# Designs tried in a protein design chat: VH-VL binders against Cytochrome c oxidase assembly factor 8 (COA8). Part 208

Target 1, 167 residues: Cytochrome c oxidase assembly factor 8 (COA8), of Homo sapiens (Human) (q96il0)
Amino acid sequence: APERGAERRDTAPSGVSRFCPPRKSCHDWIGPPDKYSNLRPVHFYIPENESPLEQKLRKLRQETQEWNQQFWANQNLTFSKEKEEFIHSRLKTKGLGLRTESGQKATLNAEEMADFYKEFLSKNFQKHMYYNRDWYKRNFAITFFMGKVALERIWNKLKQKQKKRSN
Key: E = the ipSAE of ESMFold2; O = the ipSAE of OpenDDE; V2 = 0.75 times the mean of E and O plus 0.25 times the DockQ between their complexes.

## First folded at step 20 (VH-VL)

Design mk10 (from mj1 with light chain R96Y; framework fv_ebronucimab; at its last look DockQ between E and O 0.59; V2 from the best seeds 0.72)
Fold by ESMFold2, look of step 20:
Structure mk10 (fold): chain C 167 residues (1-167), chain A 124 residues (1-124), chain B 111 residues (1-111)
Amino acid sequence: as target 1 above (167 residues)
Amino acid sequence: EVQLVESGGGLVQPGRSLRLSCAASGFTFSSYTMNWVRQAPGKGLEWVSEISSSGSRTSYADSVQGRFTISRDNGKNSLYLQMNSLRAEDTALYFCAKETPFDYLWGTYAFDIWGQGTMVTVSS
Amino acid sequence: QSELTQPRSVSGSPGQSVTISCTGSSSNIGKGYDVHWYQQHPGKAPKLLISGNSNRPSGVPDRFSGSKSGNTASLTISGLQAEDEADYYCQSYDRYLSGYVFGTGTDVTVL
């Protein structure tokens, strides 16, 4: 009979990630979505024998994750703020309150909201173009360094094999 | 136009605290890892601390571990160093330094922009 | 704390070449970590001269060159000029300390 552990496996932290990787881990860990960016943070493994090249790759991946999380956290915050301001402005123009009689937030229909989405995308077009360019540059660099690390590991295995034959 | 300006240095007694600030301008502060480096009078450079672009990763030299805390506020383009339990050996000119962007061919990180420093003197 | 070892001073006449050594260990330069070089004039902040062992940032004269072999990095100033009179520091990463390490510094004098 399968035992299935008594440990609580599925505890979601409220509002922010509280994921705490094991003190010593052999693999990268992926945490729950960040409250502000909605991205899952990676906690990177640092092997005891990490080479300088492996360190460069890890720093590039860590920097890229931080850059990406900051971008989307800021964009999500700006989107939410400007959405509420747009709805507030349009409701005021119609002579309506911010809340319904039941206390729920008043909203606009999909046709009315389409103007907001178009305006938001237009305002942020250049910012998103630069983000996409930089995202691709970073991912190309990551792929390039992953290849260099893979070759380094193959080379080290070949040196170990040659050493064993010479003994 | 690109500048780093340190402040908050002064004369302080051993065991007391100081908070250093570094104001950044002319570049996208939130995109770069930042460092503190110090130089005791008549001596060489000593790395103190590093903080990642978001502030989520920090590291410290052994000599300051547990006493100093590096932090940043990307909304204010500011880097900070909280220095607690100060000792005479912490007496130095403290520089704020920006790391270069990742060199996508060579993977090099170096300190390309430095402030002029703020002097911290720890003496009875 | 570990330091990278540099000569205390080096001197040369204008137009001469001088070389500054930076010697580390198997936990830093010898492990393969990059070496960077900084120039510091009296009363001024350091300035990056060489990154990644041998790369010259824009605005740094081509008379400055760097190299690395084994546990040792070298900065060479060819065609020494009066404005090159300054302190020079190397920098690397140390795996054991999990942090950056600077050299002891070299005072370059132009005779």
Scores: ipSAE 0.691, ipTM 0.886, lowest interface PAE 1.1, mean pLDDT 86
Fold by OpenDDE, look of step 20:
Structure mk10 (fold): chain C 167 residues (1-167), chain A 124 residues (1-124), chain B 111 residues (1-111)
Amino acid sequence: as target 1 above (167 residues)
Amino acid sequence: EVQLVESGGGLVQPGRSLRLSCAASGFTFSSYTMNWVRQAPGKGLEWVSEISSSGSRTSYADSVQGRFTISRDNGKNSLYLQMNSLRAEDTALYFCAKETPFDYLWGTYAFDIWGQGTMVTVSS
Amino acid sequence: QSELTQPRSVSGSPGQSVTISCTGSSSNIGKGYDVHWYQQHPGKAPKLLISGNSNRPSGVPDRFSGSKSGNTASLTISGLQAEDEADYYCQSYDRYLSGYVFGTGTDVTVL
């Protein structure tokens, strides 16, 4: 009996983006879309003389990105799983096999799939509401810290100009 | 109840390997950066390693760089520390520590939840 | 390893005020990184006492206060109680270490 290879349930690997930006880069880099979340990861540049406030901003951006990646990776996996279960259930109810006579994967029509999408959106409505709330909260905080960093940079430039005038 | 429980400590010889585990409960483990902190007997606290919420970013103290590997399994609410090439100086109580939620006003990070620690003794 | 410098021990009588200093450098506290404080009783895990220089978590008594000036942070315990006998550690971030750094620790004794 051929040992059916245990289909390793691809637990969403902690997607260490294999994308490595050039070491000498002074800019943020955007990686390819993640296979689970379909979101493009950003690799944040770390300045040599990063201020504590700049570090806080960077950390917040990184954490927000990771949060967003995890949310959509999980959501996409859930969606794919539930979609497949729905298709299988409906085909079974119709007395249809999972494969057509041509050996293709049996599919449902657009109307039947519309019911799935409606049900899925309804079921996940609250989850999406919380996501949106937290997304806005995080982005507002990022914007706020960007403002603080901008002010800090202006202040530092002014101090340097004053010091150069005094010498 | 929010808790961290460390395990996997023990007596090992120099040059051997050991894997520590930390089981998290009572909070959304996958949302927080986790850390290992150690305390040698009768000594102060020493930060060892950090891992981001997704595990995509890791950092290490110079004293353990290249020998220790921090990892996590968010599906199991577990943090790990693989310790290779152990030295006598690695003898310590190892704590698992959770970072605070991000303070949206001040952006401060501290360790708000600690485990009771697991003892690692490296001796010939 | 660059540690933040704390006094080895501080003592006071019940009801007195004691202050623990935590001295860093231009690479940590002096750079403007936040300082956190932890209390550790014998045989126990550290407990967060002060976050972000002066913020007190819920459940921490108001007799604990934190401040920071230049390269030095301070923890003040006003109205010292017997239960305050413990080790105290400051924590910050060091840019050269690219990691967290703890103070050497201070043993607080209630006389």
Scores: ipSAE 0.843, ipTM 0.943, lowest interface PAE 0.6, mean pLDDT 91
ESMFold2 (binder alone), look of step 20: mean pLDDT 91; pTM 0.943

Design mk11 (from mj1 with light chain R96T; framework fv_ebronucimab; at its last look DockQ between E and O 0.41; V2 from the best seeds 0.68)
Fold by ESMFold2, look of step 20:
Structure mk11 (fold): chain C 167 residues (1-167), chain A 124 residues (1-124), chain B 111 residues (1-111)
Amino acid sequence: as target 1 above (167 residues)
Amino acid sequence: EVQLVESGGGLVQPGRSLRLSCAASGFTFSSYTMNWVRQAPGKGLEWVSEISSSGSRTSYADSVQGRFTISRDNGKNSLYLQMNSLRAEDTALYFCAKETPFDYLWGTYAFDIWGQGTMVTVSS
Amino acid sequence: QSELTQPRSVSGSPGQSVTISCTGSSSNIGKGYDVHWYQQHPGKAPKLLISGNSNRPSGVPDRFSGSKSGNTASLTISGLQAEDEADYYCQSYDRTLSGYVFGTGTDVTVL
């Protein structure tokens, strides 16, 4: 079944995955890891006879994916930025340059970097707690709507059987 | 104070282009799907376009498909509508509107915050 | 462009009930998509009045109620008051157009 009406709704613009799934696919696809979030996006199929309830589930899944990608893209950027700033600060305290004699970027040893990792986790603890709470809320909601869709499909099958038998 | 403020409207000739902006404040702009809705003078509301919270999904009314492009910059809390090949029938007050958050029980979405609109007049 | 059909105007005296119909097709309301309602006073932006067929957002008086059956949604204003004089629009989703559609609008007059 062709993916009518999904061409422009589901495409991922430049801030997301560069994978371009088949537009006439009849199945969801998992794309390559996003450059910024490191998450694999799901590329959703929209069937011709999608029910309003199925659309609600798909929208919830799509919005959850966008929320998740945005969170981790921001966290990865923040981590990289703060890591570089930490290294620069500690190198300057030691009186060292930002590059080695060979021109390669100067860095710190694992013991020195452990201070950064502890500081970063502590600083971002509340943010990750709120992310986990919201993740659980979204996951329960998705499961709830998956159940509603399953019941709708079963009910429609049963109605079709009864209608066919009565004819 | 939750607010949406449209700008960029004005008088343009048919066939020309215009870019509308919508500045958001008082809420987490990047968390919500955004829409453009227009209202011709003395007429009713007409949905124009939708863009998902990240900007990765868009849709358009048939009347503007291929001529208008919705976009957003979450870093600037801004929504945009690029309007190309303008026609007289595009003359309207253009509103930006925020969708409600997903209702985890019923799955409803509606437009809960609206701007006051920016007027676009297409006339020669 | 498809649109949902509403009566052009409805009127009532203070304290009476008025009902605004919103009639769609099998590609929108008739397929089972939710209907939302908006109130628009002259020169003002629309305000969300009813979401999800019958849900009243915070701050909306319980005088407003919504329902949906078949191809038709209804907004009822019980105990009509002077401030209810405004335009009212319904909204749904249309699967064929892959987008939202609004009703033609109803001018409510309080006599």
Scores: ipSAE 0.691, ipTM 0.883, lowest interface PAE 1.1, mean pLDDT 86
Fold by OpenDDE, look of step 20:
Structure mk11 (fold): chain C 167 residues (1-167), chain A 124 residues (1-124), chain B 111 residues (1-111)
Amino acid sequence: as target 1 above (167 residues)
Amino acid sequence: EVQLVESGGGLVQPGRSLRLSCAASGFTFSSYTMNWVRQAPGKGLEWVSEISSSGSRTSYADSVQGRFTISRDNGKNSLYLQMNSLRAEDTALYFCAKETPFDYLWGTYAFDIWGQGTMVTVSS
Amino acid sequence: QSELTQPRSVSGSPGQSVTISCTGSSSNIGKGYDVHWYQQHPGKAPKLLISGNSNRPSGVPDRFSGSKSGNTASLTISGLQAEDEADYYCQSYDRTLSGYVFGTGTDVTVL
């Protein structure tokens, strides 16, 4: 009896592409698109003299990125699954097989798929609304902290100039 | 109810390995940074390790760096700590701790939810 | 390991005010990192008492207050009650350790 190779269910490895930027880089790096979310991860630079406020900003940006990656990874998986189920259901209803005579995966026409997209969007409308709300909230917070960091940097520069004039 | 429940503690010999688990309930586990904190008998609190919400970022205290590995399974609402090359000084009550939601005004982070801990004893 | 320095013990009578100090360095509290406070009763898990130097979570009595100045944070317990008998820990972040740091802990006794 041939040992049916256990299809390793590719549990979505939480393997965010281990793109490690060069250690000597003083800049943020953008990685390749993630396999599941299709979003490009940003690797944030950590300054040697990072202020507590800069750290808070960096942490907020990192958490927001991870939140966004998780949302779209899950959404894309859900979409792909529901799309496949819809196609299978419709083909079955039509008395069609899952494969064409040429052995290709049977597909639905554009009109039938439009019904799926409409239904999917309708079903996920509230989810998308909450996502958008939280996305704006996070980005406003990031912008706010960016402003605070900018002010801190200006203030520190002014203090340094005053100290140099006093000596 | 929001709860963290640690498990996997026990008596081990020096140089052996142990894996701790923390089961989360009552909150969206995948949305929060998680931490391990330990307390040696009759001693203070010591931070051990942190893992971000997605698990993409990890950090460790110098005392455990290279020996311990923090991981998580968001599908199982579980946090783990793989402890290798255990030493007598690793004897402690190990707590799982949840980080607070990000404060959008002040950007403060603290540990708002703690488990009851699991005891690890490293002895010959 | 770099720890924040706390007094070993503080005592007071019921209704009195007690203050616990938490002294750090230029790599943690003195750099401007926030300080958090935890209460731990014997055989229990720590409980968040103060977040971000002075913020009190819901359910924490108003008799608990936090402050920070320079390299030192302080927790004040006003109107000390028998239930306040516990260990208290400050927490911050240390840039040199690239991690969280706790205080040495303070045992508060009610006389």
Scores: ipSAE 0.840, ipTM 0.943, lowest interface PAE 0.6, mean pLDDT 91
ESMFold2 (binder alone), look of step 20: mean pLDDT 92; pTM 0.944

Design mk12 (from mj1 with light chain G32A; framework fv_ebronucimab; at its last look DockQ between E and O 0.43; V2 from the best seeds 0.63)
Fold by ESMFold2, look of step 20:
Structure mk12 (fold): chain C 167 residues (1-167), chain A 124 residues (1-124), chain B 111 residues (1-111)
Amino acid sequence: as target 1 above (167 residues)
Amino acid sequence: EVQLVESGGGLVQPGRSLRLSCAASGFTFSSYTMNWVRQAPGKGLEWVSEISSSGSRTSYADSVQGRFTISRDNGKNSLYLQMNSLRAEDTALYFCAKETPFDYLWGTYAFDIWGQGTMVTVSS
Amino acid sequence: QSELTQPRSVSGSPGQSVTISCTGSSSNIGKAYDVHWYQQHPGKAPKLLISGNSNRPSGVPDRFSGSKSGNTASLTISGLQAEDEADYYCQSYDRRLSGYVFGTGTDVTVL
């Protein structure tokens, strides 16, 4: 089969990896960690004979990966921003600068930071509960559709075996 | 109060550009795949473009591939369609549409919420 | 083919049943991709009536039903009412085009 141009995937937002698998891949790929989410993206193979059910499964897996990466990228950003705001607020209350004499960022000790971690967990409790609920729903659905695809493939193999036994 | 409100339509000359916007409210915009669908005057519906929930995956109808760019800003609950190199054939009412949530039983993705559309007229 | 074929118009008396056909090809409906149906009143946005061939969303009257066989999907309106007068569109995915396709549209008239 003649070579078509290099494989191109959709352009991602700046917070998502722009990895491009080899043009002749026949397998799903696990790419390098995304800078913002620290998750490894899966780059999905699309076979030429993909069934509509297989397409549904692939779309579900792709959307779940996007949802998960977006959640953790947003949580990492929110955590970092709120941590810096907490430190800044407490240093200001103490009358201290944002940087030490050496130019390093001033920070709080572990005991002082424990208040931040407790506050962050409390403020984000509902968001993490919804994330866990959706995570279970999505992974159950993926498993269910993987089972449907497996049954489809078994049925197709049995149909081909029956056809070969017929004269 | 679930709403999609399109804007940015108007009269433009062939070869020029126009940017459409779709403001979403009343639902978690970042959770859903979004689409643009157009309807030429007196004609039927034509799918234009799709963008995934994060914005990382897009697809286009052949008639607009390479000329139109779909994008979204989940922080502003907004969907966009950048239309370049406009042709008379692009004259239509442009709708934004939300895909349904994943159906765990059937795996169906249909368009359940539509805006009222914004009119784009391309003429000399 | 770049669109799904529907009859231009269908009419019926109140209380009667009407059926709208939607005929595609082996690259769309015939490959077993889902078919969805939309209702559009004049000057209004489309409204989802049927998803996944036969599933009725919340708020859609039970007189609307869908089915699919081979290359053809059907929308049936049982017990036709005046408010059913509108345009109806089917939709599927087309593997050859790698995108969605809509039907040509059917104008339903209540006599």
Scores: ipSAE 0.653, ipTM 0.860, lowest interface PAE 1.4, mean pLDDT 85
Fold by OpenDDE, look of step 20:
Structure mk12 (fold): chain C 167 residues (1-167), chain A 124 residues (1-124), chain B 111 residues (1-111)
Amino acid sequence: as target 1 above (167 residues)
Amino acid sequence: EVQLVESGGGLVQPGRSLRLSCAASGFTFSSYTMNWVRQAPGKGLEWVSEISSSGSRTSYADSVQGRFTISRDNGKNSLYLQMNSLRAEDTALYFCAKETPFDYLWGTYAFDIWGQGTMVTVSS
Amino acid sequence: QSELTQPRSVSGSPGQSVTISCTGSSSNIGKAYDVHWYQQHPGKAPKLLISGNSNRPSGVPDRFSGSKSGNTASLTISGLQAEDEADYYCQSYDRRLSGYVFGTGTDVTVL
């Protein structure tokens, strides 16, 4: 009896994006879409003379990105699982097999799938509300810190100009 | 209750390997950056390593760079420290430490939750 | 090795005020990185005492205060109590090390 290779349930690996930007890059890089979240990761450049405020901003952006990646990876997995369960349940109720006579995966019609989407959205409504709230909160904070960094940079430029005029 | 529980410490010979574990409970483990901090007997605190919430970013102190590997399993609420090529100087109480939530006003990061530590003794 | 220097010990009588200094360099405190403070009782894990130079977490008594000026941060304990006998550590970030750094620690004794 051929040992059916135990399909290693790809537990959503902690998506260490294998994308490695060039070491000499002075810019942020955008990676390919993550296979679970479908979001493109950003690799943030770290300046040699990064200020503490710039570091805080970078950390906040990185944490927000990781939070967003995790949310959508989990959401997409949940969606895919529940979708499959729904299809199987409905096919069983109809007395239909999981495969057509042609050997293709049996599917539901668009109307039946609309019921699934409605139910899924309803069930996950609160989760999406919390996500949106936190998304706005994080992005507002990012914008706020971007403003602070901009002011710091302006101030530093002014100080340098004054020092050059005094010498 | 929010807690961190370290395990895996023990007596090892120089050059050997050891793996520490930290079990997290009472909070959303996957949302926080985690750290290892060590304290040699009768000495101060030394930061060892950091891992981001997703595990995509890691950093190490120079003293352990290339020998230690920090990792996490968010599904198991667990933090790990693989320690290779252990030295006598690695003898310490190893703490698992959680970073504070991001302060949206000040952007400060501190360690708000600590485990009780697990003792690693490297001796011939 | 710690990049932040603290006094080895500080002592005071009950009800007195004591101050612990934490001196860094232009690569850490002097670069305006935040300083955090931890209290550690014998045989216990460190406890966060002050975050972000002066912020006190919930449950930390108001007799603990933090400040920062130039390359030096300070923890002040006002109205010293017997329970305040512990080791105290400052913590910051060092750009040269690309990592967190702790102070050398200060043993506070209540006389």
Scores: ipSAE 0.734, ipTM 0.905, lowest interface PAE 0.8, mean pLDDT 90
ESMFold2 (binder alone), look of step 20: mean pLDDT 91; pTM 0.942

Design mk13 (from mj1 with light chain G32S; framework fv_ebronucimab; at its last look DockQ between E and O 0.39; V2 from the best seeds 0.64)
Fold by OpenDDE, look of step 20:
Structure mk13 (fold): chain C 167 residues (1-167), chain A 124 residues (1-124), chain B 111 residues (1-111)
Amino acid sequence: as target 1 above (167 residues)
Amino acid sequence: EVQLVESGGGLVQPGRSLRLSCAASGFTFSSYTMNWVRQAPGKGLEWVSEISSSGSRTSYADSVQGRFTISRDNGKNSLYLQMNSLRAEDTALYFCAKETPFDYLWGTYAFDIWGQGTMVTVSS
Amino acid sequence: QSELTQPRSVSGSPGQSVTISCTGSSSNIGKSYDVHWYQQHPGKAPKLLISGNSNRPSGVPDRFSGSKSGNTASLTISGLQAEDEADYYCQSYDRRLSGYVFGTGTDVTVL
C-alpha cells in the first residue's frame, strides 16, 4: 500500500517574504502578494543618517505592516477552513458526495454560499470592528509621526541655511 | 499572569551548539517584538538579538553575528536562539525580553517583561 | 562592550537623593535616542524602571525620575530606601551598532 505522504499542513509559516530588494536601493520596495494574506509587503529603506524620529516612524510602519499581514493571513485561513467545513456539512446533509460523478469537487450554489458568507461575517463582526479600530489608530499614529518627521526635516534645513549664512 | 520562561541552558564545550527556548504566556505573543539579552557572571547586560512580531526581521549584535540565529513560533508562543560555534565569551545568563507596546505619542521602545534567564556555560 | 558609561557605584543614606549618570556619544544618546532605565536586584531579572527618558511605568514609585541632556541621561532616586539597593542599567540605541546598548551598570548601596 503506497504510504500516502502525510500532506504537511502548511502551518502559515511566519511569512518571511523571500523578496530581497537590491542592497544599493535608496527606495522602499513592494514585494509580491503574500500567499496567505494576499497583501504586498513593503521593504522599507533605511537611510544612513536616519534620525531617531524617522526610525520610530519606520518601526511603526513595519510593525503595522506585520500586524496587517498576520491578521489577514489568519483570517484567510479561518475563512478557507470554515468555508470547506460548511460545504462538506451541506453536501452531507443533502446526501451528496464530496465529488461529482465527473470526479470534480462538489460545490454549493450561489444562494447556499450566500448564507455562509452572511454567517461568517456575522460571526466575525466583532473581530472586524476591533481590527478597524486598531487600523485607524495605527494609521493615525503613522500620520502623526510623519508630520513630526516633516517638521524635523524643515527645522534641520533651516538650521543648515542659517549656518551657511553665518560662515 | 504575564511571564517568560527560558530553557535550554547548560554546560557546553567551545565550538558546540546550543538552542535556547523561551515560552511566553499571559499576553498576545505574536503582537510583540522579542529580544535576547545576556549577562555574563558579575557583568552588565548585553543585547544579543531582536526578532519582529512576525519573524520577518531579525538583528544581531556584532559579537554573535553569523553564529546565532533568533527565531520564533507564534503558534507555540515560543522564542528560540540557536547558538552555534560557542565561545567562552558566550558564557552568560540569557534573558528573553519582550518589547513594550508601541507608544503612539512618543514612539518609545523598552523591555517591559523579562524571564528569569537560563544559564549557558561554555567551558573546555 | 557597553557604549554607555555609568559610575561603578553610588551610595546614599536613607532619605537622601542619589543620581546615576549615563554618558553616551553622538551615535546614541547624543543623537537623541531615548534612554530607558532598569533595576536589577541580585539573582533577579531586570525590571523596567524608566521608559523614554522620563516615563514611569505603572507600579514604579514617584521617587524615581529620569532626565536627559546632551550626551548624558540621569536617573535620580529621591528619598532613598533600603529596597532601592540594586544594580541600575541605562539602555539606548546605537546607530553604529544598529542595535540596543546598555550602560556599564551602577551598584546603588544604601548606607
Scores: ipSAE 0.768, ipTM 0.915, lowest interface PAE 0.7, mean pLDDT 91
Fold by ESMFold2, look of step 20:
Structure mk13 (fold): chain C 167 residues (1-167), chain A 124 residues (1-124), chain B 111 residues (1-111)
Amino acid sequence: as target 1 above (167 residues)
Amino acid sequence: EVQLVESGGGLVQPGRSLRLSCAASGFTFSSYTMNWVRQAPGKGLEWVSEISSSGSRTSYADSVQGRFTISRDNGKNSLYLQMNSLRAEDTALYFCAKETPFDYLWGTYAFDIWGQGTMVTVSS
Amino acid sequence: QSELTQPRSVSGSPGQSVTISCTGSSSNIGKSYDVHWYQQHPGKAPKLLISGNSNRPSGVPDRFSGSKSGNTASLTISGLQAEDEADYYCQSYDRRLSGYVFGTGTDVTVL
């Protein structure tokens, strides 16, 4: 029977979206923005001759993408929810309804909304600092493993050329 | 306390279905890849399935491909295994297991936290 | 199907060293995939003992060590103690199966 994984190695599974890369792609593919995180997922190519080190790099990149998309999807939802709660609270304090005479959602002016943005940034400051630190740690690790893979590929090429010339 | 607790095992006839659950506590469940591993009575360990931290990537052992479906609900800190078209050879103690964080020096993933397992018996 | 081969049993006296071999193929250990080791006492869940061929997680005694060469990984227990009596499993990734594989298991007996 044919290997179940061979065709799947050519096509990376979709991330957090319904994006479908070309079936026989030999390259990584950048998909459309995810509707929750607003980030473009990478769909990773898995070559037939992928080395264990190349697999480690790919898993690190895949897990970093999933971590990043989960963070921003959660932050986008939290931002939207807290924005609505802030507007609702301030409208109640002013004695206004949640909707205008036309039925549209009532809003606050730019000065009033500046208080929300300031509060949100302050409330989430520590979370975003830890996110930035972890983001840099992950990107340094990715660069480190990219270097390891590059050296592995160079050494394999040179070793193969030495073997070919010596025969 | 870091803990994984499996449930949903039982006695079923061949060809029927079961759904296993694994409740996680004491760690950030959504940060880790999760696995199911089974052990037939008196036998060794056999890997069953893996699901990525977001749930977007899954993989299966050949013996269960097409019959079992791994899933997770990060909002409920829960991992699931839907087991369809059960066979006698699926009889085993089923463990859920957490992968370690990525090792930035060596790139290693291993299974560091295990549940105590839930028993699935498939017999006529 | 692919399985990593381990001896069925290994025994030693307290204080002695024992070594458990784990032999794979060119699609797993021989391709240089990492090997992990797990300890399982009767009626208990497996416990991670060695990761990444030789790394000891926090709380694992120094007497446990791992190594890998070619198609074979080894777990060594130096200074064998009574509580080391358990089953031991190796684990690796298999390229052909696109999944993990475990060893056949080794019963360690302390005489």
Scores: ipSAE 0.688, ipTM 0.882, lowest interface PAE 1.2, mean pLDDT 85
ESMFold2 (binder alone), look of step 20: mean pLDDT 91; pTM 0.942

